VHH binders against f1rkq4r372to572. Designs and how they scored, part 29

Target 1, 201 residues: f1rkq4r372to572
Amino acid sequence: KQMVRVLERVCTTLLGLEDQLNALDRAAGDGDCGTTHSRAARAIQGWLKESPPPASPAQLLSKLSLLLLEKMGGSSGALYGLFLTAAAQPLKAKTDLAAWSAAMDAGLEAMQKYGKAAPGDRTMLDSLWAAGQELQAWKSPGANLLPVLTKALLENAEAAAEATKNMEAGAGRASYISSARLDQPDPGAVAAAAILRAILE
Key: E = the ipSAE of ESMFold2; O = the ipSAE of OpenDDE; V2 = 0.75 times the mean of E and O plus 0.25 times the DockQ between their complexes.

## First folded at step 23 (VHH; framework vhh_gocatamig_d2)

Design kf (at its last fold request DockQ between E and O 0.86; V2 from the best seeds 0.00; counts 0 for: pae E 2.7 > 2)
Fold by ESMFold2, look of step 23:
Structure kf (fold): chain B 201 residues (1-201), chain A 118 residues (1-118)
Amino acid sequence: as target 1 above (201 residues)
Amino acid sequence: EVQLVESGGGLVQPGGSLTLSCAASGRTFSDHYLAWYRQAPGKKRELVAGITDSGYTLYADSVKGRFTISRDNAKNSVYLQMNSLRAEDTAVYYCAIGDLWSYEYDHWGQGTLVTVSS
């Protein structure tokens, strides 16, 4: 597994996006989304210095869920906590592509149910939903299909994040703003797409 | 405008219980995510518990099974029932309110001190 390298890449990506995510967040929010994701990255880095991550994907996601919930410092920690706790469950027995598709679906369902949002509401859910659609469409590919699936998944998630700039906010603080459109992508959607790229690249 | 006022802190013996409350004024919070954070001496402020507007609860691992978060939307209040208190629970406790999908909290209370010592 090379999990330490993946987690380090995610952390480096988030630290590098801090200013961009804060700028996007200022269009509809408090301007702290990038700072909150940087706190998450630093918490993960600190955790990796103390112990190796669990080899089991289910245990890894469960630990990350608690770490982000406790240390991230924004309500986004609760969102990642909802997603990761649910996503860990299908991965307890199997870690094939079908199990990862089920994990994505479980995380998305938890966010929609307990966060009261849906695709199209201009949230990080839009990027994750797009990734899930690609993952579900190719549940049982042979090994030679993974590069194609990866490219399609990342392109779909990134396109969905960009498309949030054209959406009216339906769930977050942006729904409070009287502008018909915010003319910038949702910072949570941009962060989610970047995390996926760091994981799969 | 919006004010959050915590109460219920104090000195308590190990193994004891306290109930913290946080009342909001100036705006109803029935549609909001509510959380309790704490900051121990020399440490960063960290989440203790959260409760969504749908009523779903989230807990830090260190308090799971001992603390219970609840909300009373009619009273515009959020509560933290703290049982089996330990010295490690000594901290200033803050309530926070926000829209979950805005990724940050909108308002924080001023804090209430909980001290657990013999």
Scores: ipSAE 0.574, ipTM 0.820, lowest interface PAE 1.9, mean pLDDT 85
Fold by OpenDDE, fold request of step 25:
Structure kf (fold): chain B 201 residues (1-201), chain A 118 residues (1-118)
Amino acid sequence: as target 1 above (201 residues)
Amino acid sequence: EVQLVESGGGLVQPGGSLTLSCAASGRTFSDHYLAWYRQAPGKKRELVAGITDSGYTLYADSVKGRFTISRDNAKNSVYLQMNSLRAEDTAVYYCAIGDLWSYEYDHWGQGTLVTVSS
């Protein structure tokens, strides 16, 4: 029930960002990054109407991986597929904070390894990596500290996304244009940070 | 000019096999993400399989264990081996060259029709 609400929040967020992400994507892309994320959102919504999501986090991430891979239409579906498939693995045995931290690391590693990009290349890796670093810093926080830590994680992810407007692109079509022309953040980084906020707020 | 040309489609009985090929000209595959999509009549286009430049493969759930995507960079080609074909596999199949970090596909083929019918 709570998971359904979280997923619905993610979908609502992505649908609301469609025009903004498309505008950002016109700087160095074909201007449909928002549309592909909206397609993903609608696919998730359709899936939730059919049946409740799996209770297992590992199974949930695996199902989402397939859904996004198949339904988004852009190559971002492959990126999310890589991330979520890898992230699901550490969660098969445990679902504590350490397991989620390991899940984030696994997903980031898969994106870097198979996508051949790194944090700092002006991609969605920048915001996701920022979030992962904060998650790694979490040790044994008390319940009262979780909101503070979550806020820090989200702020850092969003700051990293915004910082991509001042980065030289190391991957994607943006890497073939002058840095002077890149004065907006990467749409993938913005989308990733927004997804994290929708999940964690 | 970049061109993608699919081949290998046709009529096959349920349980049969086909191999689709996609040859590129005007651009090399070696550093690109490649994918096969399909569109059935009255349905939206969906991913069938993808392969990264490193050879990592991704599959739709409906084709896992039956379809295999592979690439030959020397021939600048991508392939889709389709086994145990089903009626629901009937569709026009498209190959595409993608840029993962541009979040889009740069080029598409014209498509090849696969019809699975008894």
Scores: ipSAE 0.847, ipTM 0.936, lowest interface PAE 0.5, mean pLDDT 94
ESMFold2 (binder alone), look of step 23: mean pLDDT 78; pTM 0.787
OpenDDE, look of step 23: ipSAE 0.427; ipTM 0.752
ESMFold2, fold request of step 25: ipSAE 0.290, 0.420, 0.447; ipTM 0.653, 0.736, 0.742
ESMFold2 (binder alone), fold request of step 25: mean pLDDT 79, 78, 79; pTM 0.791, 0.788, 0.790
OpenDDE, fold request of step 25: ipSAE 0.833, 0.777; ipTM 0.930, 0.899

## First folded at step 24 (VHH; framework vhh_gocatamig_d2)

Design la (at its last look DockQ between E and O 0.85; V2 from the best seeds 0.00; counts 0 for: pae E 3.1 > 2)
Fold by OpenDDE, look of step 24:
Parts: C-alpha cells; structure tokens; sequence
Structure la (fold): chain B 201 residues (1-201), chain A 118 residues (1-118)
C-alpha cells in the first residue's frame, strides 16, 4: 500500500509538471519533456490498475525500468531504463540504506557510462548525482537522522536542478545552443528532483 | 533535411525471420540514440529495441531473446534482426533517431509493415 501511494504521488507530480517542463524544454529543446514524463505517469497509473507492484524493491525497479522503456517512449525512457536496471542489482541482496546508496550509485554509473554524460553537463544526471552524494555521505545514519538526510538530499537535488540554469550544456540538444542563451534550468533535472521529492517527502 | 527510410518488412509465417533496415540521410547515426518502434492496428506505438551510442542495447520484454538491434555507422544504418516471429509481432515498424539526453526523438521513418500470419 505504501509503495502504491508513493508511485501515485510520483505520477501526480509529473502530471502536474507537464506544462512547466514543456515550457522549460521550449527554451532549450523542442518543448515535449513534460509530455514525455506525463506519458510515463500514465503508464505507471495504468500498470497499477492491472496489479499491485512487486514487493521486492529490486523487482519493482526492474519492472519500472521495462515499463518506462516500453511505454514512456522518447530517449527519456531509455535513460530511466538504464538507470533503473542498474539500480535494481544491489537491492537483490539487501534493502537497507547502504543498499539503496549502492543502487543510486549503480544507476548513476550506468547513465554516465552508457549515456556518455557527466555531472555538470546540464542534464537530469545533475539532480540525481546530487542526491547520490548525500546517500553516500549518510550510508549508516541512526534512525533519528533519516529525516535530516531526506531533507538534505532533497534540498541538494533541487539546488542542483536549479544550478543547471548556469551551466553550459555538455549533452542534449541544449549543447548546440550558446550558453548565453541558456538561462533556465534543464527540464530533465527539474523532473528528476521532483520525482525524488515525491518519493521521499 | 534528415530522412529515415525503413525496409525489409513483409509477410512471414510464424516462427520465421526478417531483418529490418533503416538508412539515414542528412544526419549521421554516430553520437545518436537509435530505436525501433512498432504500432499494431488499434494499439499505441511501443518500443521494440534501442541502441545507445556506446552500443548498449535495450529491448522490450516481449522481444528479448528473439530480436537483435545493431548499427553500422559506416553505412549510416540501423538494423533489427527478428527471429521466431509471432502473430503478435504484426505491426508497422518505425525507426527513430535522437539525442539520448534530449528526452525525445528528433526524426521518425515512415515505417515498414511486418505481417506474421500462417
């Protein structure tokens, strides 16, 4: 039940951001990033209507990977597919905070390796990477420190997304535009940060 | 002007094989994400396979182990080897190209029809 609520929150968040993300994408792309994420949200909602999600985090991420790859469409589907497929692996053995940290690292490494981008390239990787850094720093906090970790993680992810407005694009269609023309954050980074908030708030 | 042209579609019996090709003009495949999609009558377009610039491949669950996506940058072409075809594989197959980090595809082909029927 908790997982379903989380996923529903993610979907609601993405649907709510459609116009904003499209607007951001019109500045540096073709203005469809929001629509693509809405398609992801609808796919997840449809999936949840069919059956409950897997109880295993590893299985959940694997299923989400395939779902987004197949139904979300766009190259975004491929990126999330790469991330989630890799992230699922460390969670097969354990599901503690260290395992989730490892999952984030695995996903980030896959995106960088196969996507040929790095933090600072003004992509969704920037927000996710910022979140990953916090998880690494807090691999074994006491239970009372979890709220502090969550807050720090979300703040850093959102700050990283915002910071993309001042970055030169190293990947994506924005990389073909003069940095002087890029004065808005990357829609992918904004979406990624919003997803993290929906998951963790 | 960028153009993608699919070929290789046709009628095949269940269990048969086909190889689809997509040739690009006006843009090089190198440094781009390539994908095959399909759309059956009355259904939404769905991903079949993708190949990132690094060569890493992605597949829909329904075609894993049966289909193989590959690319030839020298020929500016992408291919889809389809084995053990099933009736449910019947669809118009489309080639797409885009920057992986641009969140959507830049161009689509016109499609090639694949019909699997006894």
Amino acid sequence: as target 1 above (201 residues)
Amino acid sequence: EVQLVESGGGLVQPGGSLTLSCAASGRTFSDHYLAWYRQAPGKKRELVAGIVDSGYTLYADSVKGRFTISRDNAKNSVYLQMNSLRAEDTAVYYCAIGDLWSYEYDHWGQGTLVTVSS
Scores: ipSAE 0.736, ipTM 0.875, lowest interface PAE 0.7, mean pLDDT 93
Fold by ESMFold2, look of step 24:
Structure la (fold): chain B 201 residues (1-201), chain A 118 residues (1-118)
Amino acid sequence: as target 1 above (201 residues)
Amino acid sequence: EVQLVESGGGLVQPGGSLTLSCAASGRTFSDHYLAWYRQAPGKKRELVAGIVDSGYTLYADSVKGRFTISRDNAKNSVYLQMNSLRAEDTAVYYCAIGDLWSYEYDHWGQGTLVTVSS
């Protein structure tokens, strides 16, 4: 029940950001980031109409990986698919906070390896990396500390997304623009931070 | 001006095999993500397989173990080996070239028809 609400909140968030993400993408790209994420959201909504999502986090991430790979319709679907497939592996045995930190680390490693990017290259990796660093710092907190952890993680990811406006493009279509700053946040980083907020709030 | 030309489609029996190829002109494949998509009549276009520039491959669940994507950067080509074909594999197959950090593909071919029928 709770996973369905989280997934629907992610979908609603992405659909609501379509125009903003497309506008950010037009600064250095094709203007398709919002449209592509909306397509992902609609695919997830369609899937949820047919059946409840798997209770196992590893199975959930594996199913989402295939769904995005098949239905997102853009090359970024492969990027999310690589992330989610890798992230699912540490969650097969345990689902505690340490396992989720390992899942994030595995997904980030796959994005860096197969996407040939690093933190600082002005991509969605910047937001996700920031979240991953915070998650590593807060292993096994008590229940009364989870709101503090969540707030810190989200603020770090959102700040990293905003900071991409100061970065030179090091990956993707924007990298063909010289070393000049674009003075706008990367649309992928903004989307990633928004997804994290939808999941955790 | 980039052109992607698919070839190798045709009529094949269930259980049979077919090899699709896609050649590019005006662009080198060597640093790009390459994919095959398919579209059956009345359905949305769906991914079949993808291959990263390092050679790492991705497959839709419905084709795993039956289809193999490969690339030959020297020939500027990407291939789809289709084995154990089924009626549901009937579709127009498209190749696409893109960058993983971009949200849409840069270019698509015109498509090649694969029909699986006795």
Scores: ipSAE 0.405, ipTM 0.735, lowest interface PAE 3.1, mean pLDDT 83
ESMFold2 (binder alone), look of step 24: mean pLDDT 78; pTM 0.786

Design lb (at its last fold request DockQ between E and O 0.89; V2 from the best seeds 0.00; counts 0 for: pae E 2.8 > 2)
Fold by OpenDDE, fold request of step 25:
Structure lb (fold): chain B 201 residues (1-201), chain A 118 residues (1-118)
Amino acid sequence: as target 1 above (201 residues)
Amino acid sequence: EVQLVESGGGLVQPGGSLTLSCAASGRTFSDHYLAWYRQAPGKKRELVAGITESGYTLYADSVKGRFTISRDNAKNSVYLQMNSLRAEDTAVYYCAIGDLWSYEYDHWGQGTLVTVSS
């Protein structure tokens, strides 16, 4: 039931961000990034009505990967599919902090490898990468209390998303636009940071 | 002007095979993400398969093991080999092209009808 609550929070967050993400996407895209994320949210909600989600994190991520890939409609579905499919693998054996850190790394690596982008290219990779760096820090001896670490993770992810407003785009349609014309953050980065907050807050 | 043109659709019996093709003009496939979608009567459009620039493939759960997406950059084309076809595969199939990091597809084909019926 805890997992269901988390997923519902993610869905509510995405539905609430639809207009904002669409507005951000109009700067360099076709203005439907929010709509595709809302479609994802509705797909998840519909799925949860059919049956409870898998208890295994690995199975959950795998199912979500397929769901988003099939139902989002935009190419963001493929990005999330790549990320979640890879992220599920380290969680098959363990579900401790190290496993989740490895899951994040695997997802990020898959996005970079198959998507041909890197942190700093003004994409959702920027906020996700920021979060991944904090997860790595959690593995260090003498780590702070979990609430403090969580706060830092979320703040850094959100800061990274905001920082994309000052980046030159290295990928996506925004890469065909002068950086001088890009004065808003990447909608994918904003969405990714918001999802992380919904999961961890 | 960018155009995507699907071909290969038609009537086939259950258990049969069919190969769809999508040819692009006005831009190259080589640096783009390619996908096949389908829309059955009265249903929403859904992804069938995708293939990244590097050739990594993604499939809907319902077609895994039966369908294969491939690309030929030299011919500026993407293909969908469909085996062991089922009645529920009946739909209009669309090809799409886009940059993954644009979060949306830039262009769609007009679609080709696949009907699986005995």
Scores: ipSAE 0.842, ipTM 0.934, lowest interface PAE 0.5, mean pLDDT 94
Fold by ESMFold2, fold request of step 25:
Structure lb (fold): chain B 201 residues (1-201), chain A 118 residues (1-118)
Amino acid sequence: as target 1 above (201 residues)
Amino acid sequence: EVQLVESGGGLVQPGGSLTLSCAASGRTFSDHYLAWYRQAPGKKRELVAGITESGYTLYADSVKGRFTISRDNAKNSVYLQMNSLRAEDTAVYYCAIGDLWSYEYDHWGQGTLVTVSS
């Protein structure tokens, strides 16, 4: 039940950001990033209407990985596919906070290894990496610290997404555009931060 | 001024095999994500397989174990080896070149028809 509500909130968030993400994408791309994320949201919504989602977090992430890879229609689907496939593995045995931190780390490692990028390259990695660093601090928090840690994670991811406006493009289409600094945030980083907020709110 | 040219399509029996090729002109493949998509008549274009710059491969669930994507950067080419073909694999197959971190496919080929029928 609660998984369905989270997924629907993510979908609503992405659909609402379509025009903004397309506008950000036009700085270094073809202006399609918002459209591809909306396509992902609609694919998830259709899937939820047809089938109940898996109860296992590992199976859920594996299914989302395939869904995005197959339905998203842009190369973003490959990036999310790389991340989610790797992130599912640590969650097969346990689903405590340490396992979720390991899942984030595995996803980030796969993106860097197979996508040939690093934090600082002005990509969606910048916001996800920032979130991953904060998540490592959650491994054994007291219950009264979770609202503070959640706020810190979201603010750190959103700040990292905004900071990409000051970065030189080190990967992707933006890396072969002459402008070294694009003065606008990377649309993938903005989308990733918005997804995290939708999940944790 | 990039052109992608697919070849290798045709008529094949169920259970048979085909190898599709896609060659690029006007740009090197070396730094790009490459993919095969297919579109059956009246249906949406869907991913079949992708291969990253590093050579990591990704497959749609419906073709996993039967199809193999590969790349030859020296020949500026990407291939799709299709085995154990089924009638449901009938479609026009397109190759695409994309930039993972720009979140988009940049160029598409014109397509090559694969028909799986007796």
Scores: ipSAE 0.445, ipTM 0.751, lowest interface PAE 2.8, mean pLDDT 84
ESMFold2, look of step 24: ipSAE 0.427; ipTM 0.752
ESMFold2 (binder alone), look of step 24: mean pLDDT 78; pTM 0.788
OpenDDE, look of step 24: ipSAE 0.816; ipTM 0.905
ESMFold2, fold request of step 25: ipSAE 0.372, 0.301; ipTM 0.698, 0.660
ESMFold2 (binder alone), fold request of step 25: mean pLDDT 79, 79, 79; pTM 0.797, 0.792, 0.793
OpenDDE, fold request of step 25: ipSAE 0.831, 0.832; ipTM 0.926, 0.929

Design lc (at its last look DockQ between E and O 0.93; V2 from the best seeds 0.00; counts 0 for: pae E 3.5 > 2)
Fold by OpenDDE, look of step 24:
Structure lc (fold): chain B 201 residues (1-201), chain A 118 residues (1-118)
Amino acid sequence: as target 1 above (201 residues)
Amino acid sequence: EVQLVESGGGLVQPGGSLTLSCAASGRTFSEHYLAWYRQAPGKKRELVAGITDSGYTLYADSVKGRFTISRDNAKNSVYLQMNSLRAEDTAVYYCAIGDLWSYEYDHWGQGTLVTVSS
């Protein structure tokens, strides 16, 4: 029940961001990043209507990976597919904070390795990487620190997304545009940060 | 001008095999994400397979283990080997070129029809 609520929150968030993300994407893309994420949201909603999601986090991430890959469209589906497929692996054995940290690291490594991008390239990787760094920092603390971790993680992810407006693009079509012309954050980074908030708030 | 031209489609019996090819002109594949999509009548276009510039492959669950995507950068081509074809694989198959971090595909081919029928 909790997982369904979380996913529904993610979907609602993405649907609400459609116009904003499209507007951001018009600066450096074709202006459909928001629409693509809305398509993902609708796909997830449709999936949840058919059956409850898997109870296992590993299975959930794997199923989401396939769903987004197939239904989301665009190359964003591929990126999320890469991330989620890798992230699912550490969660097969454990589901504690260390396992989730490992999951984040695995996803980030997959994106970097197979996507050939790095933090600072003005992509969704920046938001996710910021979140991952915070998870690593809090890998060993007790359960009482989780609220603090969540707050710090979200603030860092959102700050990283915003910071992309001042970055030179190292990947994507934006990389072919002069940095002087890029004065808005990367829509992918904004979307990623928003997803994290929807999950963790 | 970038052009993508698919080929290899046709009529095949269930259990049969086909190899689709997509040749690009006007742009090199070597640094791009490539994908095969398909659209059946009355259905939405859906991903079949993708391959990153690093060679990492992604597959729809419905074709995993049956289809194989590959690329030849020297020939500026991408391929889709389809084995154990099923009636539900009937669709127009499209080749797409894009950049992962642009969150979109840049160009699509005109498609090639694959019909699986007894």
Scores: ipSAE 0.603, ipTM 0.819, lowest interface PAE 0.8, mean pLDDT 91
Fold by ESMFold2, look of step 24:
Structure lc (fold): chain B 201 residues (1-201), chain A 118 residues (1-118)
Amino acid sequence: as target 1 above (201 residues)
Amino acid sequence: EVQLVESGGGLVQPGGSLTLSCAASGRTFSEHYLAWYRQAPGKKRELVAGITDSGYTLYADSVKGRFTISRDNAKNSVYLQMNSLRAEDTAVYYCAIGDLWSYEYDHWGQGTLVTVSS
């Protein structure tokens, strides 16, 4: 039930961002980043209507990985596929907050290794990396601090997404465009930060 | 400009095998993400397999263990080995080239038809 609500919030968020993400993408690409994320949202919505999601977080992330890989129609699906497949592994044994932090770290490592990018390259990795740094604090017991940590995570991810407007592209097609032309945030980073807010809100 | 030409499609019986090839002109593949997609009648085009410039492979669940994607950068080609074919594998197969971090594919081939039927 709570998992279905989270997934539906993510889908609603992505559908609402379609035009904004497409506009950001036109500065560095073909202008379809928002459309591919909307396709992801619609695929998830269709999946939820046909079957209940798995109760196991590892199985959930694995199935989402396959859905996005198969249905998005853009190379974003491969990126989310890399991330989610790796993130599912630490969640097979435990699902405590430390396991979720390990899941984030595994996903980030896969994107960096197999996508050949790093924080600072003006990609969706910048938002996810910022979130991962804050998520490390969730491993410590501290119930009174969890709302503060959630706020910090979201603010850090959103600030990192905005900061990509000033970064030089180090990966992807954006690397063929001069720095002066990249005064807009990376659409993937904006999408990643919005997904995190939908999950944690 | 980049042109992608698929080949190797045809009619095969269930349980059979087929190898698809995609050759590029106008751009080298060596630093790009390469993928095979398929589109069955009345369905949306869906990913079959992808291979990163680092060599990492990705597969749709329905083809794992049966299909193998590979690349030959010297020949500027990407391949799809299709084994244990089923009727549901019937589709037009497209190759695509793109940059992962631009979130989109740059170029698509025109497609090659694979029909799996008795």
Scores: ipSAE 0.353, ipTM 0.705, lowest interface PAE 3.5, mean pLDDT 82
ESMFold2 (binder alone), look of step 24: mean pLDDT 78; pTM 0.789

Design ld (at its last look DockQ between E and O 0.90; V2 from the best seeds 0.00; counts 0 for: pae E 4.3 > 2)
Fold by OpenDDE, look of step 24:
Structure ld (fold): chain B 201 residues (1-201), chain A 118 residues (1-118)
Amino acid sequence: as target 1 above (201 residues)
Amino acid sequence: EVQLVESGGGLVQPGGSLTLSCAASGRTFSDHYLAWYRQAPGKKRELVAGITDSGYTLYADSVKGRFTISRDNAKNSVYLQMNSLRAEDTAVYYCAIGDLWSYDYDHWGQGTLVTVSS
């Protein structure tokens, strides 16, 4: 039940951001980043209506990977699929904070390796990477530190998303545009940070 | 002008095999993400398979173990080997080219029809 609520929150968040993300994407892309994420949200909502999500985090991420790959459309579906597939692997054995940290690292490594992008390239990787760094730093804390971790993680992810407005694009359609013309944050980074907030709050 | 041209579609019996090809002109594949999509009558377009510029492959669950996507950068082409075809594989198959970090595809082909029927 908790997982369903979290996923619903993610979907609501993405649907609410559609116009904003499209607007951001019009500046540096083709203006459909928001629409693509809305399609993902609708796909997840449809999935949840059919059956409850898997109880296992590993299975959940794997199913989400396939769903986004197939139904989200666009190349972003492939990117999320790549991330989630890799992230699911460490969670097969354990689901503690260390395992989730490993999951994030695995996803990030897959995105970098197979997507050929790096933090600082003005992509969703920047927000996710910032979150991953914080998660890694806190992978051995007690349960009482979780609220502090969550706050720090979200702040870092959102700050990283905002920081993309001052970055030169190293990947994506924005990479074909002069950095002087890029004065808004990357819509992918904004979306990623928003997803993290929806998950953790 | 960038053009994608699919070929290899046709009528095949269940259990049969087909190989689809997509040739690009006006742009090189080498640095791009490539994908095959399909659209059946009355249904939405859906991903079949994708291949990154690094050669990493992604598949829809429904085609895993049956379909194989590959690319030949020298020929500026992408392929879809389709084995153990089923009636539900009947669709127009489209080739797409894009950038993973651009959230959508840049170009689509006109499609090639695959009909699986006894």
Scores: ipSAE 0.626, ipTM 0.830, lowest interface PAE 0.8, mean pLDDT 92
Fold by ESMFold2, look of step 24:
Structure ld (fold): chain B 201 residues (1-201), chain A 118 residues (1-118)
Amino acid sequence: as target 1 above (201 residues)
Amino acid sequence: EVQLVESGGGLVQPGGSLTLSCAASGRTFSDHYLAWYRQAPGKKRELVAGITDSGYTLYADSVKGRFTISRDNAKNSVYLQMNSLRAEDTAVYYCAIGDLWSYDYDHWGQGTLVTVSS
């Protein structure tokens, strides 16, 4: 029941950001990043109406990976598919904080390897990377410190998303535009940070 | 201006095989994510397979194990080998090119019809 509420919150967040993300995308892209993420949200909502999500985190991420790959209708589906497929693997045996940190690291590695990008290239990877760095820095916080970790993770991811406005574009269509002309944050990085906030709120 | 031209469609019996190809003019494939989609009459366009510029392949569950996507960057072409064809594979197949970090596809082909029937 709790996972359904998290997923619905993610969907509501993305649907509410459609116009904002499209506006950001027009600065460096073709203006459809928000539309693509809204398609993802609607696919998840449709899936939730048809069946309950798996309780196992590894199975959940694997099913979401296939759903987004097949239903998003854009190359973003391949990006989330790469991330989620890899992230599911460390969660097969354990689901403690160390396993979630390993899951984040695995997803980031897959995006970098198969998407040929790195932190600093002005992509959604920048906000996800920042979240992963914070998660790794806090490997074993006590239970009373998890709210502090969550706040720091979200602040770091959101700051990294904003900072992409100052980055030289190293990947994607934006790589054909000078960095001075971009001066808006990458819409994918903004979307990734918003997804993390919706999950962890 | 980019054009994508699919070919290789046709009529086959169930259990048969076809190879689809897509050639680009005006754009080099080598740095891009490539995908095959299909659309059956009255249905939404759906992903069949994708291949990243690093060579990593992605498949819809319905075709996994039966279809293989590949690319030949020297010929500026992407291929879809379709084996063990079923009636449900009947559709118009489209080639698409995009950049992963631009979050959508830049161009689509015009499509090639595949019909699987006795």
Scores: ipSAE 0.297, ipTM 0.673, lowest interface PAE 4.3, mean pLDDT 83
ESMFold2 (binder alone), look of step 24: mean pLDDT 78; pTM 0.787

